# VHH binders against 5'-3' exonuclease (pol), part 12

Target 1, 302 residues: 5'-3' exonuclease (pol), of Buchnera aphidicola subsp. Baizongia pistaciae (q89ad1)
Amino acid sequence: MIIYKKNVNYLLIDGTSYLYRAYYAFLKFKNNFNKPCGAIYGMLNMLRSMLLKYPYSNIVVIFDSPQKTFRNELFIPYKKNRPKMPNDLKEQILPIHHIIKHIGIPIISIPHVEADDIIGTLATKLYKKKYFILISTNDKDLAQLVNIHIHVLIGTSNIVLDESKVKKKYGIIPKLIPDLLGLMGDNSDNIPGVPTVGKKTALILLKTFGSLENIYNNIEKIPKCLIKKAKTIYNNLHTYKKLAFLSQKLATIKTDINVNITTKKIKMLPPCTTEISNFFLHYKFYNWNKLLKQGLWLKNCK
Key: E = the ipSAE of ESMFold2; O = the ipSAE of OpenDDE; V2 = 0.75 times the mean of E and O plus 0.25 times the DockQ between their complexes.

## First folded at step 1 (VHH)

Design s83 (framework vhh_gocatamig_d2; at its last look DockQ between E and O 0.01; V2 from the best seeds 0.00; counts 0 for: pae E 21.5 > 2, placed apart)
Fold by ESMFold2, look of step 2:
Structure s83 (fold): chain B 302 residues (1-302), chain A 124 residues (1-124)
Amino acid sequence: as target 1 above (302 residues)
Amino acid sequence: EVQLVESGGGLVQPGGSLTLSCAASGFTFDDYALAWYRQAPGKKRELVAGIYSGGSTVYMDSVKGRFTISRDNAKNSVYLQMNSLRAEDTAVYYCARDSIAVAGTEYYYGMDVWGQGTLVTVSS
């Protein structure tokens, strides 16, 4: 494990995923002013843990844009089933951005661009430069980005997914996850898929034909003996072909976002210790301020 | 008070050798990782070499095989042996203490105590 940590050049953090995880982990946490600060505390706790665990990695936090993206233009119901962000979490976002910057961690957020596409683009560019990348997120769809030197930590399990672990856990290799979602859909993101096609059927089809495109090029060869209700599946694949490819496109993370993100822009900066201390005192994080003053929290490097 | 005092800098010819010393006082030296940083004119300060409390070392790529970091816990001192010096090694060299005491690990968490620096000039 320590050998693996030494090999991680870049740690890309899904900041929106971290916000929600922190918020719900500390839902009742309030400061002396009876203001909610659980997401602030939880976010800092998770970031400090990553700074300590990956001290040689260049850490970058990526946040979603609040604006609509190309996916909303392609498919109006995309993500409409998601609950709106709680107001007391919204109030904590600016303080969180403030402290992350003072720690020296770069933040990336691009109007009209989802964090997943920023992560996908950045990870791909760094991989092409022969770097090792770890992505930390709650979004299982980012597993599609996994290759020999891009790995993903999903959720709270602390299990790092490589190619073999993605295949064992999800039944498919990373690059075919968009094809899987094109068939079965994704209820959490309101991605439709093909009616009546679930995970088991989609895996059989992808194992047999290798891609969504090949399934449709060979639709008459569907292995009826392996598929329950094969006549219904055949009819729905035919009827909903455009919906399957739309769903695949919605589920595909972009790796070619046209943005000016260079290695210089994602380099960590030295921490601003006085501003970090002022922040900790303002939010009554007195134990952390004591650690900071003792040189035990991180303040003068990076 | 916690202090780090560098010595051993100076003018040296290309291909030459120099040993930097850093004397520490005011803290439990054995419990801390120590590092050498350098800052060339107009450039950002960069890690040169580090040594953990357990004795493991790390080096920037351009100095591997030429520089050796070591520590003497009995003398509360850390050293940087610099061999085969090049013009690009010209910089002010700083001794630094990790902000968190870490035994037996290869991690740096940030530096909280810095020396005043010692100038190394590599010029013919």
Scores: ipSAE 0.000, ipTM 0.095, lowest interface PAE 21.5, mean pLDDT 81
Fold by OpenDDE, look of step 2:
Structure s83 (fold): chain B 302 residues (1-302), chain A 124 residues (1-124)
Amino acid sequence: as target 1 above (302 residues)
Amino acid sequence: EVQLVESGGGLVQPGGSLTLSCAASGFTFDDYALAWYRQAPGKKRELVAGIYSGGSTVYMDSVKGRFTISRDNAKNSVYLQMNSLRAEDTAVYYCARDSIAVAGTEYYYGMDVWGQGTLVTVSS
């Protein structure tokens, strides 16, 4: 599904996702600047793309906090399989925040809160106000937020996940994605799930019983519902019940973070062209500076 | 210098087995995810399997149950055990370093270091 520009009230950008994508996409980027600037360039390039594609949308960029979250406390192995942020990327964080601010895009980062939970909370609040929200991210887990007013844009592509596409992709409705991940796990986030329960088995169980909770309420029926490895799966479900629900909890995006995010705080400001120009010159983005001077770089002037 | 060096490729018959090795040097091996890619003649390079620093793994659907990726941090090496090989598995296999844990499509993998590749030919 393609979302028309005028139909998107808010575009919530997973800044962390964008950051890493930009960093690796432009790892070999050289502009005779002695400091790493590939992530900066890539981030700006992606943001510019969004500004051009959605000129009438309020854009907000949300970043992770470097601090531990409740998930780390609940499950020590959570995301421990992920490498640390490279130093040369860390050095680019402040400049990225600086330039985004001067472009006029609001940034949200909350200590000890993951970007996903901020996005979930903000999207929910805006949804209640009858806005249409587009979430731009490379994280498939955010598909659990999809409903009639919340869609997920895959990065900067034109691929938009609505309810229908989520069903096709996952084999289940958005709200059951955490249940699915609770059963099968999520290797990306080092969420364990239930051993020997794969995607297919998880889908069968969820389609049959409707939820993780209901699966366990009817656990004695499991051997009759499965053709392969029924006994093993039954035993594992019993043995790892706590782990299944923990995994579900870890995979569930929070939508009720206690933060005071008002519409005023997420309002775009007019761009500061002088600061943007200085920034471009500093990093030797000369072509962009030329476009800026011609009024062709920024298309979302609010 | 950061580098990856593949080995273990060769000619095998259908149904045969082969183990690929990748030796890493020049960086802290334990901090990075590693992956195996393959490129068949005339086809685009595709992700075969990945292993994160913590040991979690990901596989393309066509190799699930047949291929196993593993790592030995003490040896700075990643391996790909390939069983029940098929003609369609014929390709140059590449080892790559990934600095981030990415789920989903290969388009988002941040592979920044590549080996020279090793040829695997499955033929009767």
Scores: ipSAE 0.000, ipTM 0.196, lowest interface PAE 16.1, mean pLDDT 88
Fold by ESMFold2-Fast, scan of step 1:
Structure s83 (fold): chain B 302 residues (1-302), chain A 124 residues (1-124)
Amino acid sequence: as target 1 above (302 residues)
Amino acid sequence: EVQLVESGGGLVQPGGSLTLSCAASGFTFDDYALAWYRQAPGKKRELVAGIYSGGSTVYMDSVKGRFTISRDNAKNSVYLQMNSLRAEDTAVYYCARDSIAVAGTEYYYGMDVWGQGTLVTVSS
């Protein structure tokens, strides 16, 4: 099922994903004082694109907390392989937050909570109220949230993942993505999985037994499966059962975190044109300032 | 110049109540998110409750329904009302200010100003 642009009630933007993409896409951009401003420019360019493509949606930007999360408490190595934020990017964060606010876009960040869990919780609450939600992200893990009212947009592209497209791309339905990662692991986040169980084996097991829990409820049947090295797989699943469930828990996006945010709080406000203009002049974004003065920065010209 | 001063800590029996106050000075209070953290002996500092400049609140799971964070912008103060106190609530409680001033948002960047702390002891 396709959710057309005019039917999207909420566009939830993975702000941290956008921030890093903008930073690396425009590394060589510098202002008149030889200071990097590429993340500022790139972030605005990406957000402008989304505002133009989804003019009827309430757009919300969600950012990661710099503090450790419950996953770091469960498994100390979780995401420790991720690089530290560059100082050049760190210096651009405050200007980015100020301009997003002046455009009228709500920003959400919660101490000790990952952006993914905020997105998962908000999307679930909005879905239960019968709204249609589009999540804009380059993070594959958010595909696990996809259902009939929640779809994932790959970054700022035109590619939208519904449940059918998630199944085609990942080989499994959205709800079983945490189970898949529980078995095979995810090296990008230091999620260990079960040793020697890769994607192909994990998919066969999940298609045969339906879930990680059902695999373990039927573990004595693994040696009877028509899977290459079935007895080796059985032994490792048995030995590393606790690690498999830990990995699944680490890969599962929370949809029940405590956010005291109403739909009124995440509604867009009218843009503050004066502050946006001052910002554009400060960063020498003269073409955008010209369009802003004409009322065309957030409108397509015919 | 920029300071946060906590008060209201003390000794209470299990099931009792306390209100912690944090008086802020030296900055535009309305623009900042503020939070209460606590640290028990031998444990790490943890977020208890936070209140954004926009007014939204967040709470640690173990204090939900028992603690309430509030702010009074006219008095430059943030409060933590603690009800149904438990022995495990025993800690030094710290008031903290977010490092970024963004009025009217549910944004949090990281705490840069901390009070000295106020001791809460829940014991018979």
Scores: ipSAE 0.124, ipTM 0.601, lowest interface PAE 4.8, mean pLDDT 85
ESMFold2 (binder alone), look of step 2: mean pLDDT 80; pTM 0.806

Design s84 (framework vhh_6fv0_2)
Fold by ESMFold2-Fast, scan of step 1:
Structure s84 (fold): chain B 302 residues (1-302), chain A 123 residues (1-123)
Amino acid sequence: as target 1 above (302 residues)
Amino acid sequence: QVQLQESGGGLVQPGGSLRLSCAASGFTFSDYYMYWVRQAPEKGLEWVSTISSSGSTIYYKDSVKGRFTVSRDNAKNTLYLQMNSLKPEDAAQYYCAREGIQLWSDEYYFDYRGQGTQVTVSS
């Protein structure tokens, strides 16, 4: 029996998700000149917890591109409803990149590519090489990547989602999450879905027919099903077929982007303790600097 | 069309001062971190300074700390580098650059830089 922590070869961190969580967790944390540095502290705190919890894993941090992606080309409203990154968070990004580098953690960000697609592609490439991958994220949509070798960790929590836990939590198997979102939409990302089709109706349709494609192959059977408002649902599925498939496409994480990444490039480097110490002193993280000098910043005891 | 145009370079004696300017156009200047980088003859490109989009976070190469000051005017789409106590080792072609995407923990990427302005420090 292999315990989970010893089985994880790669820990892929949704860096953008971590940045927002760190920013809001330490919003009131400021330096001597009343300038925010909470995201720096929070990001380090979260990364430190992951380094301590998964000491045998190769940790990689993936960030979103600030530029429009293929999804915005397909559907201009995609994610336009999301609030802009706060300026005081933007100001902390470069220091965060520098300290992550000094800790020895690889960073990946690709122009015009969302972190989700980089994560999906990298996890799939590593899975094909028989590695075990844990994806740390607060984004529910990454649960669609879950399989026998790819699991999702909810942020920095103790909750790990395998295939059975995804099915229990979301009511559907991972590979059908894009189909679910194709039907019900996702308001957080401006994915439209089919009008009047909510999660409950979408789950009934997917359990009955198996996929979005098979729902449309059997669309004439819907008015005969014992589904609430079946005739209205039939009419809307027929009318909004193109939007359903567009919504499915927008919700589907790419696993085939051209990322020429070798396992050598995503291997952690030894930490540069001198630069980490200089960073801690600059931001007045004196307790962490004391632990670092004692060899305890990345160790709970000797 | 992204354009970066540096000016303010020249010949100065050791201990002298110069102020470099970079005029930016073709993009939303206030959304980007900006760099000053330099290249001396027979040397590689060296990072000198970074300034955040708002101007509140600033980094310097150790050898220029206390002598150089980077600043920006977002209303004028202009980046500045005030260089004091210039040394012969500071002689180089100076470029302003727009921050791009960091691809790896040991690499960084800037996507555009200007044609540069030459700084010469005579003995």
Scores: ipSAE 0.000, ipTM 0.172, lowest interface PAE 12.6, mean pLDDT 81

Design s85 (framework vhh_vobarilizumab_d1)
Fold by ESMFold2-Fast, scan of step 1:
Structure s85 (fold): chain B 302 residues (1-302), chain A 122 residues (1-122)
Amino acid sequence: as target 1 above (302 residues)
Amino acid sequence: EVQLVESGGGLVQPGGSLRLSCAASGFTFSSYAMAWYRQAPGKGRELVAGITSGGSTSYADSVKGRFTISRDNAKNTLYLQMNSLRPEDTAVYYCARDEMATIYEDWYFDLWGQGTLVTVSS
């Protein structure tokens, strides 16, 4: 707990993941003439929790862009099956953005770039400087970034995934997660994979051959493997080879995005207490405003 | 060279309408979220409306249904259509660049317009 918290140099927050979680956690929370403000409250509650748990970390919030990404250019159906953002949530985005800025937390969002790719690129640049990075997210795909310098925190929980825990949870090492998804697909992102190849079959193939590329280099050996319906699997892998590699590419988080981000620019700023107070009064967060005036909103009460 | 210039403010009677414009120059306007803020006499600055680079909009509860924020990326211009104006809307209105593509420190000091005064008589 204490030791691990002291080791975290940067806490990268998957802002889009937090936003949806906050929205659904506080659906019934209403203020200002019964207008929904649950996402605002929930987002602040989660960020406050992280600020209190990791007081020595540089915290950065990363958000998705609403614009089409390179993945949508490669595969038009990518993420089209995901529900559109509710209007009640859309109305809360700009207030959330502004309060985060007033708290002094850096925000990063890049047009046409997914938050995952920004997180992957930033984490990769930071660990090359020997920093320890914690990524707070509920997105399983970010587990592919896990290494000796990069760990994943499941949302705001106490569960941290290192390389060993990723292997135990997913049945495969982090760097092979894109290969796993290339075979089995990912219904949540509309990544197709290979028809009839599920997680169990994909894991057997990857444990046997080591990578998607090596599976295809040894495709003639597949009918001899100890898997159910080996002949059908062989035929589908052969038929859908292009789809498998496309699916792998769609599932691979980019770590080479061209971003003009320096370590100086991702430092936290002192909070603007006056603007935070005005915000709390506007949304009638009176208890938080009381704590803020006492200097206790960003400090443990004891 | 990097600047925001507001226009369209003035004196209007309660129930009237005004359209504010903000001309942006010196940066890639289409890449940034934009916002309108206001500061009333004797009060703190408040967020009025915002629009993301993708066109999603947000409004303060006090102006919802009355004000409409929009943008014209070809003209590098942000707009605020203000209808059913009330005496409480009297304020200096500021155009601001919300950095969706960059870091918070650059936002704090760098891109506010000079403001445009809107006066709504009792």
Scores: ipSAE 0.000, ipTM 0.181, lowest interface PAE 17.0, mean pLDDT 80

Design s86 (framework vhh_6fv0_2; at its last look DockQ between E and O 0.07; V2 from the best seeds 0.00; counts 0 for: pae E 16.9 > 2, placed apart)
Fold by OpenDDE, look of step 2:
Structure s86 (fold): chain B 302 residues (1-302), chain A 124 residues (1-124)
Amino acid sequence: as target 1 above (302 residues)
Amino acid sequence: QVQLQESGGGLVQPGGSLRLSCAASGFTFSSYEMYWVRQAPEKGLEWVSTISSSGSTIYYKDSVKGRFTVSRDNAKNTLYLQMNSLKPEDAAQYYCARDTYYYDSSGEWYFDLRGQGTQVTVSS
């Protein structure tokens, strides 16, 4: 669903999500430069798109840290199924940071903290100040953050998730997404969930009881609520109670990370055109350099 | 505690050289890209150089290219800036910084961690 809001105060970009998307999208990108630059190009392309689309919004790019997080400590297998960052992508990280900063976009990366938790925390803080926040990400699990002032933009698309859309997509309200994932698991993050409890069963239980906690508070009623495999599900829920809550915790985006950022300090700075130009020339982005010189590459009214 | 401490500044004649050092403590230095920035009187904070965590990637301000060399020793938790062929326009308070989170409302770079700085003066 295409939702356009003119009054997006803050656009929080999941930089890590953008990075990987850019990397794979432009894997074959060639500009006669001897070093990998596809991710750089892709990242800039996406950011440019956002700058043009949301010229009056404060844009912030948030990246993951390579360091272990509390989730790794809680659950060793967490995200272990994900491949390591390729070297040719790793080499593009600093250039990306460099150019983003010279474009005038704030970057946030906190060691041992996942980007999602930073986004959650920032979004929550901004929400409390009655700002409208748009989160741009390809990770749909961030939908748990959605409320009246926080929406999720799917990547650089025009698809925006509001509360209604989240409910339609997940079958449940945003705040129960972690509960859902606690039950059914999340393979992408190697979150186990409860064995034999799938999405359908999880949804039935959540709709019936209202929360993971309440499901367990009423666990004796489970056999009466399910038609199929009720006994098995009951037993598994009972046996894997700790795992369910652990999974929920892993799937829950933190909103209370110690991020000392004030709204007054999150400002788009005028771009350093000289450094941007040098960057474009270095990577042989000649067309972009031309546009830059013409004042057509960046459009930010702040 | 987490901190950066610059040293090595001083008074030099035009064409002279200085080597700045930045001692890091309280955090995993090797995990961070590091920055040199400077602020001259009546001017805003100016970016000078960036070096990746490993030191494999480096950026310089155009005006200092060929004259300044940034390096780091992760084993010693120290950042360096070799400044050669110094010019009067290089005179400034030089700071090392860990990371820029955002720009403040004043239009200056904001770093989550920055040292107290070291003064570089270039005069005949």
Scores: ipSAE 0.064, ipTM 0.566, lowest interface PAE 3.2, mean pLDDT 88
Fold by ESMFold2, look of step 2:
Structure s86 (fold): chain B 302 residues (1-302), chain A 124 residues (1-124)
Amino acid sequence: as target 1 above (302 residues)
Amino acid sequence: QVQLQESGGGLVQPGGSLRLSCAASGFTFSSYEMYWVRQAPEKGLEWVSTISSSGSTIYYKDSVKGRFTVSRDNAKNTLYLQMNSLKPEDAAQYYCARDTYYYDSSGEWYFDLRGQGTQVTVSS
């Protein structure tokens, strides 16, 4: 178990990732009126865990925009394979946003901008100001943002991924993750990649040539570099060059969106214990309300 | 305390124009991205536009692109919405907002509404 607390100045939470994780982890959790409230409980449970683990960090929750983004304009099928949000999850979203606000955690969501791009831009701006950033998400693609002072937590693990751990886990350095996805695609986001090129082949090509651009600058050398199916792979790389670079572009997280998100917008506010207590009583979270009144739910509430 | 005051609404015929204003006080207006939202009777809040703190980056809901123009005057702490080619579907109570929160992926947003809004009615 690796605990990563002391040097984190900012904790950027992929709120949409947390929301879905909470919902599916607690599908059967219902209140006394047989109405689902598991996403509310799960989201609060995960956020409380992060507040306790990172008591000196500024925590920010970032949500996806429901509007179309530049990626939908570039490639109409982008993320169209994803299921529509369940109605009983939709009913839990406003209460979740209200309680996060009452805890004092800022929420950021920007119309037409994906949460990944907001996270990428914030992390990069804060990194340039010499801050240390931890990103908590279920999206493996955010590992591309990792550098000396930007680290990620993926999923429910306590294992923080730095540059070396990203290379061990994914086979390439963080900055080449978009190139990897440009070749192999990403079925979860409906990103096509190059037909017949899977992870194994893509890693060989990237380790040999260093980048997607260099692969194509050296495309005539590829039939000699591969043990199996070299002719098919060569032909598909040639035929689907535009698709490879489109896929890379779709997979690349923007770090330069034009927003003026000031440090004031991402500053945590004091919690309102009265509203938190009323919320806990409404949802019958009686044990949490007891801890809140004892100062143990948020620790040192003032 | 954060204060937002919307004005400039009224009754207009289809194809007409209105200019909405949002007067801001109690915070450093020039440091904040601002939003226009609207609400028709018995409908949820609908995001309309976003403008960056400097005014250099602007986003619109697809159904208003080319008809609406958002702007701001940071020296006067005022946000504007120029509404041209108005349609009956644009009739709503219009609000400006500083703070926004995700609601769901279907197009609704939770916004911290501080003003009473201004009514836009399109008829006749």
Scores: ipSAE 0.000, ipTM 0.134, lowest interface PAE 16.9, mean pLDDT 82
Fold by ESMFold2-Fast, scan of step 1:
Structure s86 (fold): chain B 302 residues (1-302), chain A 124 residues (1-124)
Amino acid sequence: as target 1 above (302 residues)
Amino acid sequence: QVQLQESGGGLVQPGGSLRLSCAASGFTFSSYEMYWVRQAPEKGLEWVSTISSSGSTIYYKDSVKGRFTVSRDNAKNTLYLQMNSLKPEDAAQYYCARDTYYYDSSGEWYFDLRGQGTQVTVSS
């Protein structure tokens, strides 16, 4: 099935991904009191772009919880290599939450749950009701959720990943991305994988056997002539089997989190123009306030 | 034990003042944005005020702006709401709340932790 802009029922925004992109894109922005406000401006600019491009979609913003997740309990080093949030960004989070709510966009954040698992669960629940879902993110791992009703938009770009494009970009179908990461690991999240098994070797194994489980069920049949340093790789696959399955589990987005949210609860509200105007005046976003008063802030002139 | 406990509600005449307090326990209070929300009879939860973890950024519902003042004491794990020039429309159960799960299309606010509330009645 083809998903057109007019047919997107829900646009799920990876809020944490947007937040960091906004912060680094507008790092030099400061208000009249010499306080950083670049993340506020950048976040609003990106959200406005999405509201204009998908005017008939229900837009929902999902944020990470600061609390320890089940992945940290399974593997203590998980994401410990990630830097701390800059203080300048921390000071902008509350203003961002405040303005998003008054624009009428639902915000979801659940203690001890990563945004990815909330997105995965919500997208799956909506998919089962036959809605079309677009996930806006720069996180490659969400590509594993792609199916006939769920597509991934790369940030605020015009690039949409369907199953065919995921296969072309990652070399594997969406459902096997956790298996790929179970073999090769993911250094950005401290997911270890199997030592000496890289992307090329992992892809050969998955194309031959279909899954991580089937690779281990057929370990004696591994085509050694297609793999460089085959003896070392074979020995490491055997030695680090438990680590491979742990890595796969860490890379797998949960789609069964208990999120008792109805479709009515994630529907957009009409914007509160008074509160948005007050916000724009406070941050000296005068051009946006002028457009808001003219009814043009969420409408293009074309 | 993670909890929020409100106090300071009561009966006042229009134009009167009340000071609400919220005592937090069992979590790092200084790390969380805090909220005051209220619920009038037969109505949903209404957001009243938000205060950042440091206390430096504060927002108010338009109808209470200039009359209500939110503050916090992170050393005492306590959130405050000073209410002046109270109107009959301010009569509600007032709740202290931590963090939000979502803001939905019903116009109601949802929180991961909320206190039992304290009743504010404004009557002549």
Scores: ipSAE 0.024, ipTM 0.460, lowest interface PAE 7.5, mean pLDDT 82
ESMFold2 (binder alone), look of step 2: mean pLDDT 81; pTM 0.805

